# VH-VL binders against Uncharacterized protein B0228.1: the designs that were tried, part 15

Target 1, 207 residues: Uncharacterized protein B0228.1, of Caenorhabditis elegans (q09220)
Amino acid sequence: AVVTPSIENHKMENASVTISKVPISHRPRGFTAGSDSKKLAVQRFKLLISDFLSDAQLSKSIDVAAVGMHKGKSMDDILDDVYTRLRRTLSTKQISELAKAQKGLVEDLDEKSAKLVKARVKRMIVYSFDPAAEQIHKYATRPSMAFALIAETINERFVGSVKDLIRDVLTPKEYDIFRKHYHPHIFKLDNIGNNTEAVRTTTHETF
Key: E = the ipSAE of ESMFold2; O = the ipSAE of ESMFold2 at other seeds; V2 = 0.75 times the mean of E and O plus 0.25 times the DockQ between their complexes.

## First folded at step 4 (VH-VL; framework fv_utomilumab)

Design a9 (from u10a with light chain E95Q; at its last look DockQ between E and O 0.67; V2 from the best seeds 0.00; counts 0 for: pae E 2.8 > 2)
Fold by ESMFold2 at other seeds, look of step 5:
Formats: structure tokens, sequence, C-alpha cells
Structure a9 (fold): chain C 207 residues (1-207), chain A 120 residues (1-120), chain B 108 residues (1-108)
């Protein structure tokens, strides 16, 4: 039997804020070939994931995700596919660091609350990425087009918005404790301050 | 059963044109890459280029750009490799091979090969 | 521009373990695949995605890929394993498929 790890029901308004969908730009089929779109996609995910995962682990995880997005799989299924392959490559040190972060979270909360906090963060990631994955499926008519569409869709502003939503779905106490044990080694949770390049990039029609 | 069946051996003279074929069956032809691979006598495998039949997107090795044309007719599930003017150095075995995801999957099915002999 | 380098030949006695390497800059960032080719035959996929075996490939075939080197390993090598072996990977910068130069495995 298959068992999903997702939370049955979770209150999005627990952080005392209305959760908005992350904006997604449209991109026509037939984007420019010849660029290293996979390297760009890796760079996009590194904005959220620190150097905790190696470049090889990230590169191959994005390959698995790109296939799932091209096939139109749900983000829950895509994350399960990625984790299934990634877990075989985790070092003893990486496993130990994840266990240490979990132990700290449990010590500062309780075991049930720590599990719920992590489930809520996962749910926000799924919620944020589902529309992006659907857009990538719609426009990636060739398998390798998924990399360019990932890089375009999962841009710096998108990642910044995801980080803000992760903060907003947790109480301030929950967020401070989660950040204490996961940032910056496992996740990069801080946003860059006021960034004039981000404003300029938003007005520059990048496709 | 997935199959790639190539056209028969060819004996040609320099300067002649040639088109060889690779017919796919047992799978959704337009959803898989077809690559062409050259193997000169006694030598290794050389990737020439690929086509995605769904939209006819082609990509060539720099070594073969401008020397050959890769095309497909999806109505008959067939890919082609074509020379406008053969040279003696084109004497080789030519394979077609199939893969679903060029960045992830290997070439799981290969044609039987087409021997092209070009001699004066 | 991307190149995969293999040794031209490897020799082993029956029952020994053969190792064939494939080297390329940052090859561990891509999935590597391996093909066996016997004289007069088309190549046959023997390892894909670094370490997976297609259906029908004996368990004595295994693979790995890390850093700049992928390795095909044949344990308990048999006379029928005598063949040319090619590695293959993706060049993400140019979206090209790349084959290694090939390795002749001799089993005496």
Amino acid sequence: as target 1 above (207 residues)
Amino acid sequence: EVQLVQSGAEVKKPGESLRISCKGSGYSFTEYWISWVRQMPGKGLEWMGKIYPSDSYTNYSPSFQGQVTISADKSISTAYLQWSSLKASDTAMYYCAHTEYDFLTGYDYWGQGTLVTVSS
Amino acid sequence: SYELTQPPSVSVSPGQTASITCSGDKLGDEYAHWYQQKPGQSPVLVIYQDSKRPSGIPERFSGSNSGNTATLTISGTQAMDEADYYCQAWDSSLQYVVFGGGTKLTVL
C-alpha cells in the first residue's frame, strides 16, 4: 500500500495573513536552444536550497523534476520521485545534519508541533510550485524545453515570494525556531533586501 | 515491441545523393528522440544529430552540421538521414537510435544499421 | 565542446572483475549510460542512469558516476562479455549527445 505523507487538512491562515498565489509569467513554445538552461535552473533552486546538496545531487534532482513536469505529474508526485532517487545519494553527514535539525526542532517545540511545522512548509512549497509545474507542462513540447521553462518560471522573484510565504504560514515563534535549525545550512530562508536589479529585471521582458 | 527498421545497404559513387531511412514501430513515434550515429570501419560511435519528430526540431553535432540533413515524416513514423553529395569518407555504418529523454534516458533501442559504401 | 575519454583497451581473465572508466569535465552532474557492441552487431544498452540495468542484463554488470568519472564494472567476467564498450552522456551547455571513444574488453 502507498501512504502519502501530506497533512489531511492544514489552516493556511494560521500565520495571520492571506496567502496569495505566486505570479507566473507566460512563455511561448519554441524558446532559444543552445543555452545551458539546466545550469540556470540549478541556480534558481540554489536560491532556496543552500550548498547542503552537492551540484551533482541538485543537477540530477532537477532532471527528475523536469521529467515529472513535462509529463504533467502533480508536485506531490514529483517531490516523491525526486526524494526516492536523492535519498540513495545522501551521505552519512547529510543524513546526520537533517537528523540534528529535526532533533532541535522537536526540542524547541514538541514532536507533534515539529511534524506539523515541517508538513506546513512542504504544503506551501507544493501550493506555490503547482501552478508553475502546470505552466511548464503546458509549454514544454520537447523534454529538454522544461529546463528553460523552469529557469524562466522559477525566477529570483518567484523564489523570494516562496520564502515570504513560508514565513507567513508559520507563527513568528514557529518561524524563528524553524529558521534557527534549518537556516542557512539546509535552506536559505532570508531574502536579499531592496534589490534594484530585481526591479529592473521585472520590467525587462525576459523569455 | 519497439522496433527501429533501417533501409538496406547502399553502394554509391562520390557526388551522388542518398537518403536512408529508419522506421519506428511499437511506440508513439512523435514522443521520442531519434538520433543518427556514424561508425566508420574499425572506429567508435559518433553522434551525428537528432530529431524530435513531434515538431521536427533538429540538433547536429558540430562535426556534421551542414554535411547531412536529418528529417522525419511522422505520418509514416520514419526518420531520414540525407546527403546531397556523398564523399568517399562517408563510407560507414549508420545507426538510428531512440530515447525518450535525451538528458535522462539512454538509447534503449537501435536500428540494425545501414552500411553505406562510397567508392570511386 | 565536450569530450568523454575512455581507455582504448582493458584485458581481464575469466572470472575477474573488469573496470572501464569514462572521464569528462563534471560528468557526475549528468547521467551516464553504457553500451556493449559485439562485432557485426548494433550497440546494446547495458547500464543507464549511472547504475541501473535494463531488463535482461546480467547482475554482474554495474555502474557508478561521481566527480568527473563514470565506471562500468563487470564482475565475474565471462568470454561472452568480450566486446567494445561505449559511455554516453548529455552536454547540457549545447544540448548535445556525446559518446566516449570506446574501450575494447578482451577476456582471455
Scores: ipSAE 0.560, ipTM 0.805, lowest interface PAE 2.2, mean pLDDT 84
Fold by ESMFold2, look of step 5:
Structure a9 (fold): chain C 207 residues (1-207), chain A 120 residues (1-120), chain B 108 residues (1-108)
Amino acid sequence: as target 1 above (207 residues)
Amino acid sequence: EVQLVQSGAEVKKPGESLRISCKGSGYSFTEYWISWVRQMPGKGLEWMGKIYPSDSYTNYSPSFQGQVTISADKSISTAYLQWSSLKASDTAMYYCAHTEYDFLTGYDYWGQGTLVTVSS
Amino acid sequence: SYELTQPPSVSVSPGQTASITCSGDKLGDEYAHWYQQKPGQSPVLVIYQDSKRPSGIPERFSGSNSGNTATLTISGTQAMDEADYYCQAWDSSLQYVVFGGGTKLTVL
């Protein structure tokens, strides 16, 4: 995982907000031979969420997630399964980058607050993706159909809403510090168009 | 115990039809892929195609598309490989094998094989 | 789809380490599996998901997959390891299974 899961478990009820289900019009009706929904899911993940992991690491992580979702496992268990497999493939550089981000977070917040920030981020991911996992379990009659459903879930609007929830569950200080150490390489926190809109500067003429 | 039991050896003439079987037991038959694998005498393993018995979805290797038919009967937990007209070049050992997740879990159980001999 | 290329043979002395390679375009994006086949027997899964051993497979069998090459490694090779070995992977774009051509391992 890009973000190290918290060991401390908090009640979901404290941070729970009902999120809309994946729209019916986006449910896969089937999988077309020759289409590569897993490749699409990898591309969307790298574009919208993180380019920290290689294509191979992402492809195999999505395989593990697809199996968990098809079996109806909770997102907590799915994330644990993914991390267990993924950690064996991380390079020394990737491990060092994650350690540096964690150290920075602890230095700028403190150990207790850093732990809570990471727990809240994980909780928002779980909360946001649980309904999609339920849809995949219900509708993916073959295991590989989960890839199409995963690719459809990873879209600009849905990912943007998850990022908004992460910002809203953290104080402005907590968010700025988390962003400082994790954005953009480990976890993309800006929306694609957001930085472009901020570039424009209006200059007043004075008399 | 998971088992895949295949039908017995066959000796056939060119032009004859044939259907061989693979009966699964000890697991949920409809939740596992069954693949068929050809091995010509002294040669390697060749994937022919697969079926997901739950919905009868089939997919074939390009080399075998149109050459054979893969099917399944869920009520008796049996998959089939069939030819409408055998050729001498179909002489081979044919294995069935199963896997839970085709992109992930590998073929963990194999049938004992069915030797098909096609000669005049 | 892609072809999986294996050397046709590998020879080792007992006790040496044997390495059998399997190369394919984009193989590193997929899990590789390995099968052992002895004369007159069905194939047996010896490594799955790149590096995992099924129950009953000796610890001297190990595997890896990087740089579009999967490798089966047998340390302390024994006479009983003499067999044909096949790699196998998934082609996610076409939903196909691909086997390598096989490698005959000879233990003097």
Scores: ipSAE 0.484, ipTM 0.789, lowest interface PAE 2.8, mean pLDDT 85
Fold by ESMFold2-Fast, scan of step 4:
Structure a9 (fold): chain C 207 residues (1-207), chain A 120 residues (1-120), chain B 108 residues (1-108)
Amino acid sequence: as target 1 above (207 residues)
Amino acid sequence: EVQLVQSGAEVKKPGESLRISCKGSGYSFTEYWISWVRQMPGKGLEWMGKIYPSDSYTNYSPSFQGQVTISADKSISTAYLQWSSLKASDTAMYYCAHTEYDFLTGYDYWGQGTLVTVSS
Amino acid sequence: SYELTQPPSVSVSPGQTASITCSGDKLGDEYAHWYQQKPGQSPVLVIYQDSKRPSGIPERFSGSNSGNTATLTISGTQAMDEADYYCQAWDSSLQYVVFGGGTKLTVL
């Protein structure tokens, strides 16, 4: 039944907000047809699980995405379906393979950058199994965005802080909801490799 | 070489507070999980909870949620296990254990243990 | 609650093969790790990820994990192997670590 973004009703003190759709302007930059950023995110995700999942499964999903674009659907919408299905099938052993794949992806980075990226991958894998982190993945807006975050944490050249990515993807109202309910986890991730005490109180300014 | 050094044995009365420690050395303290494991006299190992020191993220076993607090001070590479009010049933050996991922790599290094005795 | 079941004791003669089992629902879908604990000492990791040995652990230690049962096998058992053995796995439903109840290995 495919089409819904896995976004749920949220209640904030005396206010109810239904997060049912994220504007295209707030979706991950480069998850549009023909984008290099989208291409790299897909390639990184493929590398993370290719040893464990068959290339045929990923190739089939990519072909479906291409066909969907010609039918007036965005690449983001099609990839969300693909990533949602893949995420639901990941077992502990498959997550182990994701962790192993980080080694190949960071070998060309200097030691300091490699340590930072490895720490981020460790945190994202752990949070994938935490019930609270499941909600964070929904409120990283789209399943494709959640997997893009995992892929990008492995490649230092695409690592913005999780905090910056969330800010860029969400509307100000959605960010306020996310910050109040889930931001302790988000800002903890932002401080991988650093002292994290102060980050619990860190806020963003959108304008 | 990785080493975990725990604080010394404690003898306490019911209702008293206590904090025991586990100091890590020989590795990057903030990049590895520290778990606490209880072993009651003559009994098996019970996982209590864990902390990732980089951001103080904690996860607790349901049987220990609300009974203890796990914390860490990365400036001195030390993790803590704390009780607000001890019970006789808290009498046990407490171990800290080091891991990269507990579900994936297991616990490769263990502290020597801290014996906590709670009696009146 | 998810539970890992081990036999409380196993006895072997020196040179025999000891087999210690650990049973749990769909345990083969998770990694099993094994620890040796001698009296008055901290646990020591002897097998991780079902079948891998840490450096310094003798080749006579091996492991397997399939279906609902993980097994620690000690071939050519020696007196020095006498200890309590614990399996460990991950409870994917509740998302925390669980230990088996432990097995006392006696070498007579």
Scores: ipSAE 0.000, ipTM 0.460, lowest interface PAE 15.2, mean pLDDT 65
ESMFold2 (binder alone), look of step 5: mean pLDDT 91; pTM 0.935

## First folded at step 6 (VH-VL; framework fv_utomilumab)

Design c1 (from a4 with heavy chain E31S H98R, light chain K52E; at its last look DockQ between E and O 0.53; V2 from the best seeds 0.72)
Fold by ESMFold2, look of step 6:
Structure c1 (fold): chain C 207 residues (1-207), chain A 120 residues (1-120), chain B 108 residues (1-108)
Amino acid sequence: as target 1 above (207 residues)
Amino acid sequence: EVQLVQSGAEVKKPGESLRISCKGSGYSFTSYWISWVRQMPGKGLEWMGKIYPSDSYTNYSPSFQGQVTISADKSISTAYLQWSSLKASDTAMYYCARTEYDFLTGYDYWGQGTLVTVSS
Amino acid sequence: SYELTQPPSVSVSPGQTASITCSGDKLGDEYAHWYQQKPGQSPVLVIYEDSERPSGIPERFSGSNSGNTATLTISGTQAMDEADYYCQAWDSSLEYVVFGGGTKLTVL
């Protein structure tokens, strides 16, 4: 699909999902209703993607991501920046839960297959979010404008499409095993409401 | 070498106007927020407001909204703090400081301060 | 608008550990920064992003932020550390800068 950059209020298309784009304006200072776009981004992330991170961890991770997106960094680099800071703040329980999920994945698959499954999941996340990060870079002229754009990107349709891609890139067995060890605590894989199935692209010949 | 150099001390009477300046050098002026911070004699730091010089966007503390004007001239890398009518209660030290990302980074460079004295 | 509350003063003997707190309703969700100000001088950044130390700041300075309380810790406190200390964070709802009221550290 063809993507045309714009500041108008219009919908955008890409190879995997339909993303609605809404022009952002600076919200008036002093208004309380709907004025905290970072809080909205945190709420939407926890509802649709994962409640594994605390509010504090997620809020600070979104800060780091917003800086990276404003600077025009790739999603790979942004995720690296976020992980570097997050690792310092993970609780013993969180570290143990991540290790348990990895161990379970390796036990139910072999070590090589477990690595491939995680790499494919990561690749779908990166490819799905790269276009949104590019739009944030182009349109967030001031750094904090990125929060509203991030919150807008994290919606049921877009996230549902990413989850559908993850399911499509894995065999049914691989998906069931990944889901068994990661869903729902580390990564939410069930769709709540999916309105993005109107546009789909197969990403690998395996599926 | 990054520097923020402020204009010199001012002695004024109530009702007079005043504009003080903060000139940045040694960095990309338009890539950093400039905040103005008041410190009344013997008191703490009070954030007054900030400007993003690339588009002149300003945001003011509720305590200072309508009391001062913050502006910038990016062609000479200078930010300004302005009063249209000074009061004796405006007597204070005024600092400018920069930060790259207002929600993440700290204020790593501060001006030397401008003392404003407003008296009868 | 939320406020950052600091104790007005903290006293410590030379060589002991000083601990200065900064509490705020939303502070745990934001990065906290700390500034040292000596009489007649501009503030100097001593801790940024909760716990990072700028180049040139002694290792005895450290910071943390947990449970809506940020803490500046100075181990092996020296007479030269006597100063006012301010915490600072961001308010995401109004997108403005928030300073704590300041703490006078006295080294007896």
Scores: ipSAE 0.791, ipTM 0.902, lowest interface PAE 0.8, mean pLDDT 86
Fold by ESMFold2 at other seeds, look of step 6:
Structure c1 (fold): chain C 207 residues (1-207), chain A 120 residues (1-120), chain B 108 residues (1-108)
Amino acid sequence: as target 1 above (207 residues)
Amino acid sequence: EVQLVQSGAEVKKPGESLRISCKGSGYSFTSYWISWVRQMPGKGLEWMGKIYPSDSYTNYSPSFQGQVTISADKSISTAYLQWSSLKASDTAMYYCARTEYDFLTGYDYWGQGTLVTVSS
Amino acid sequence: SYELTQPPSVSVSPGQTASITCSGDKLGDEYAHWYQQKPGQSPVLVIYEDSERPSGIPERFSGSNSGNTATLTISGTQAMDEADYYCQAWDSSLEYVVFGGGTKLTVL
């Protein structure tokens, strides 16, 4: 239940978060077969998370992710596989926009802090999506069933909870700077509300 | 060595039943889709349908739904294509082919084909 | 209702570059694959996942997929490349396998 003690684990504790960072009531359970679940996943991703990538880039990235989930790869490996293929397809404009965001983050935070901020954000994404990947590996007997679960996972409630966790693992200054350079062009970081008690399972005074 | 070996050529009359086979070897049979592909004389490739042997899920092209039955016996690593009542228009070459992920990977191995001739 | 359209034929002289197109409304959202079929033979995969070449396929074969058009390119075309070529992709709405109508490449 508790992952201790590493430098990485220490970073989690600094954000006043627990290992149960998305309440079980906000996480998707199970999956359903659906009509064109991949198209739905693309639409929901663009609406809730980011419209930085084209439909083609998203559709193919979801294919790679679905294969990785079906094979039981870790989310870290899945994201690496997706990025390896996706980077080959980025336009000059997209590359420039990513470089500008990174440069701005470094200017406002310094190089070491910018790396740590991005690492914490990635860790929250990985942590939040690992249960869905585990369900796909365990229960999806054929690969395309992964698309339905991915589409179900990308919903307003769950994505909102992940965005809350991202805010919680950063200081207010770090979050403001990250948002300044990434929102909304690269990531949509808007949330319906701030519910820090819902995403924390331990008393703040404990740490 | 990965192989897909199909049953031999068939000469049939209209109205007769037929089942042809595709035996996979050298790989994990249940982890790959098997598709059946028709090629009429002098014509292109037509996808008929596929089976995922792990869970026996089948999916058919609309042109072939209700015209054929696709099945598999995973205990002997064999997929089947079956007609209950052949027509002269079923005269064609029939291929099986495998792919690991139908939405991502290509059909990397094909059977040698089964020529079905239906004449009246 | 998704189909892949290929030109019925393409002719090139030996040494020229052959370009075979495959167009479909949803093709840009899917990975495209290409198969070579010589008379009396089974199809052989020559390009997969848009642009990857299987082991044993000559370097003169390459592929791309941009927008709603995939392209098979054969540089330095040889007489042995004379064959029928088929593109293939996936239809996510119906989970169907889709083949193009085929292109007869003639090397003269």
Scores: ipSAE 0.772, ipTM 0.891, lowest interface PAE 0.8, mean pLDDT 86
ESMFold2 (binder alone), look of step 6: mean pLDDT 93; pTM 0.951

Design c2 (from a1 with heavy chain H98R; at its last look DockQ between E and O 0.56; V2 from the best seeds 0.73)
Fold by ESMFold2, look of step 6:
Structure c2 (fold): chain C 207 residues (1-207), chain A 120 residues (1-120), chain B 108 residues (1-108)
Amino acid sequence: as target 1 above (207 residues)
Amino acid sequence: EVQLVQSGAEVKKPGESLRISCKGSGYSFTSYWISWVRQMPGKGLEWMGKIYPSDSYTNYSPSFQGQVTISADKSISTAYLQWSSLKASDTAMYYCARTEYDFLTGYDYWGQGTLVTVSS
Amino acid sequence: SYELTQPPSVSVSPGQTASITCSGDKLGDEYAHWYQQKPGQSPVLVIYQDSERPSGIPERFSGSNSGNTATLTISGTQAMDEADYYCQAWDSSLEYVVFGGGTKLTVL
């Protein structure tokens, strides 16, 4: 309980504190006249987390998330707000691909286990990002400052730690099956530099 | 009831200074952006700039940067638009409007407008 | 920053559907809002966040935003809908507020 969340939370809080420490002042870092913090947040999300969503879908999702973080909403509520708007914009191809991934997960694990795997993945995401959302609420004096803080939060070290936590909360079998159906198109599970296509090709080829 | 009440019409000569006001009531003044919008006679809406009263952060349209000063006094829930030296081309209607999140929400309340006439 | 382009005018017959477009580079990445302005009056928000309608705005007003074009649609157009209409969005590059040039809707 207390000991376990404290240990894992400390790792996430350290990463969050390191990347979310932007001085709150008139015109903070990242909100200069020449920078585009929202576009940076979109680019980092697509690079490190998922390129399943279009730029438009992601940009508007980040808008909703930024408002939620500025208002101090929990990450659970923020994700619900984002999904409520996002689901109206999903293409038939995106809906089909999500359905295919879910079907594969159920077939390889069974219905009960598939639901539990997805719930645990979501819980780890919420657990990991909740402290960062709290820091954004604390330090984002103006609403748009949240974009720079979000972009800084979405970095290789922090996202890598979240991916490690997702792996640790699942059994090896559960993780391999989840990865088989969701990675990399829907959700990127490898850290930067561990391209599964390149790694598999390199392993099978001598070079 | 949310309300934005602007100062009255002004008749000025070129070279004179002027400050017009926009007083907000019925809401948390420091939680909303205030934008100033110019509308020249028979023309469209032109965004001039905005202020976040909580920390007095301002951001100006390039067309108006250096031409006007936007400020606020949060103790009396009032935003200001100010010229140090008016020109005849400043003759227009000036609106203030509020929005909670400039990237997400619309301008849901507008002031009644302040007509500024600058002539010899 | 980018500009929002609207047709200068749109004419429809009473009872018909009016469509007013607003186009801009990257507009699809932002929420679009729409304002109605009648002569001698302040603008009034009629659609926000692409498609949401404020309380008190008739259901015949609707909106959409896709492919960098936002559209305000008025079904069953009435004489009272005759006004100037402005779209508005945000420019994330410099955090500017951007208004379209306006469209005069004539109902005849």
Scores: ipSAE 0.806, ipTM 0.904, lowest interface PAE 0.8, mean pLDDT 87
Fold by ESMFold2 at other seeds, look of step 6:
Structure c2 (fold): chain C 207 residues (1-207), chain A 120 residues (1-120), chain B 108 residues (1-108)
Amino acid sequence: as target 1 above (207 residues)
Amino acid sequence: EVQLVQSGAEVKKPGESLRISCKGSGYSFTSYWISWVRQMPGKGLEWMGKIYPSDSYTNYSPSFQGQVTISADKSISTAYLQWSSLKASDTAMYYCARTEYDFLTGYDYWGQGTLVTVSS
Amino acid sequence: SYELTQPPSVSVSPGQTASITCSGDKLGDEYAHWYQQKPGQSPVLVIYQDSERPSGIPERFSGSNSGNTATLTISGTQAMDEADYYCQAWDSSLEYVVFGGGTKLTVL
């Protein structure tokens, strides 16, 4: 179980990870009743991370991820589980878009460098989310509480920190080429401006 | 070998109380939801509610909220469905069923059912 | 509240393909499961997670979930497949378990 009290760690060579100080076993009264934590997690993922997947694909991928987190699987294993189920549902258009992005990355960098760039991006994502997944495992008493914890983890500050880390571990050229082929339709790489009304009041507020 | 074994058939009069049971074996009882499902004679399956035995969290269908009590005794791997005052309309078959993750996994094991008959 | 709608009955000839639908608002966002129930028996899970078969379920059973409609398909339908079939899903807003009304499959 890892709790990071501050996003501004000394010498941030890796991700600065901040997890909510609210204990997982204690949720606001409205968190379980009158809210839909899975829909919120889907909405936040689409807003902050990617709208490449359909609502159905993403909702079911989050289901698989929530189970893996509740069971205490590593993020590597969770991503494998998600992909195993998700790949069966990808449309011809989605497959073509992924192939186009990969081809463009290889053409602009070369095969070896493209592989290394994608591996580094994946490693930063895994590194950043692994502690949150461990917290979910330790503190989610019921399986469906994982949705609320996932939704709380996918916030502007945390996702922004992951995006900053991705930018920092790539050269400017590597980042520009990765962004050219993957942003925004496969992976959102720009930070969204802070909306104080959305972050202040409820889990159903607009971003 | 996973099993859900329910208590035997009941014949009751209106106004009487009743508690029926569902005993799980062959698996980690506290890691699975137990749902109760009513099937009225000649009718379909109706979800009544569920319990997570690890923390005794319950969630009821609106149709059954306040009409039954779902509980569990994890020390003997048993879930319960209870009425404080039976009605003739409670005559039905009652099933228990388990699922590991209510949003992902199906109900892979069902009890044999408990027939409850309520008549004058 | 969230409801799952099934046709009350479906009839097929032996060897034909039976198709049983289950429709619900945003059902495509949830995994659908299917149960077979024969008279006097408990339900039996025949398809889970939209399209997966439990061990012991014949390959002629298949499933899909698209566009808020889940479909149970039985190819090469046999007399022993005659039963009631129920779909089931989850309501994420209220965390409820939801069953469809059931479909009586007749093989004639």
Scores: ipSAE 0.769, ipTM 0.893, lowest interface PAE 1.0, mean pLDDT 86
ESMFold2 (binder alone), look of step 6: mean pLDDT 94; pTM 0.958

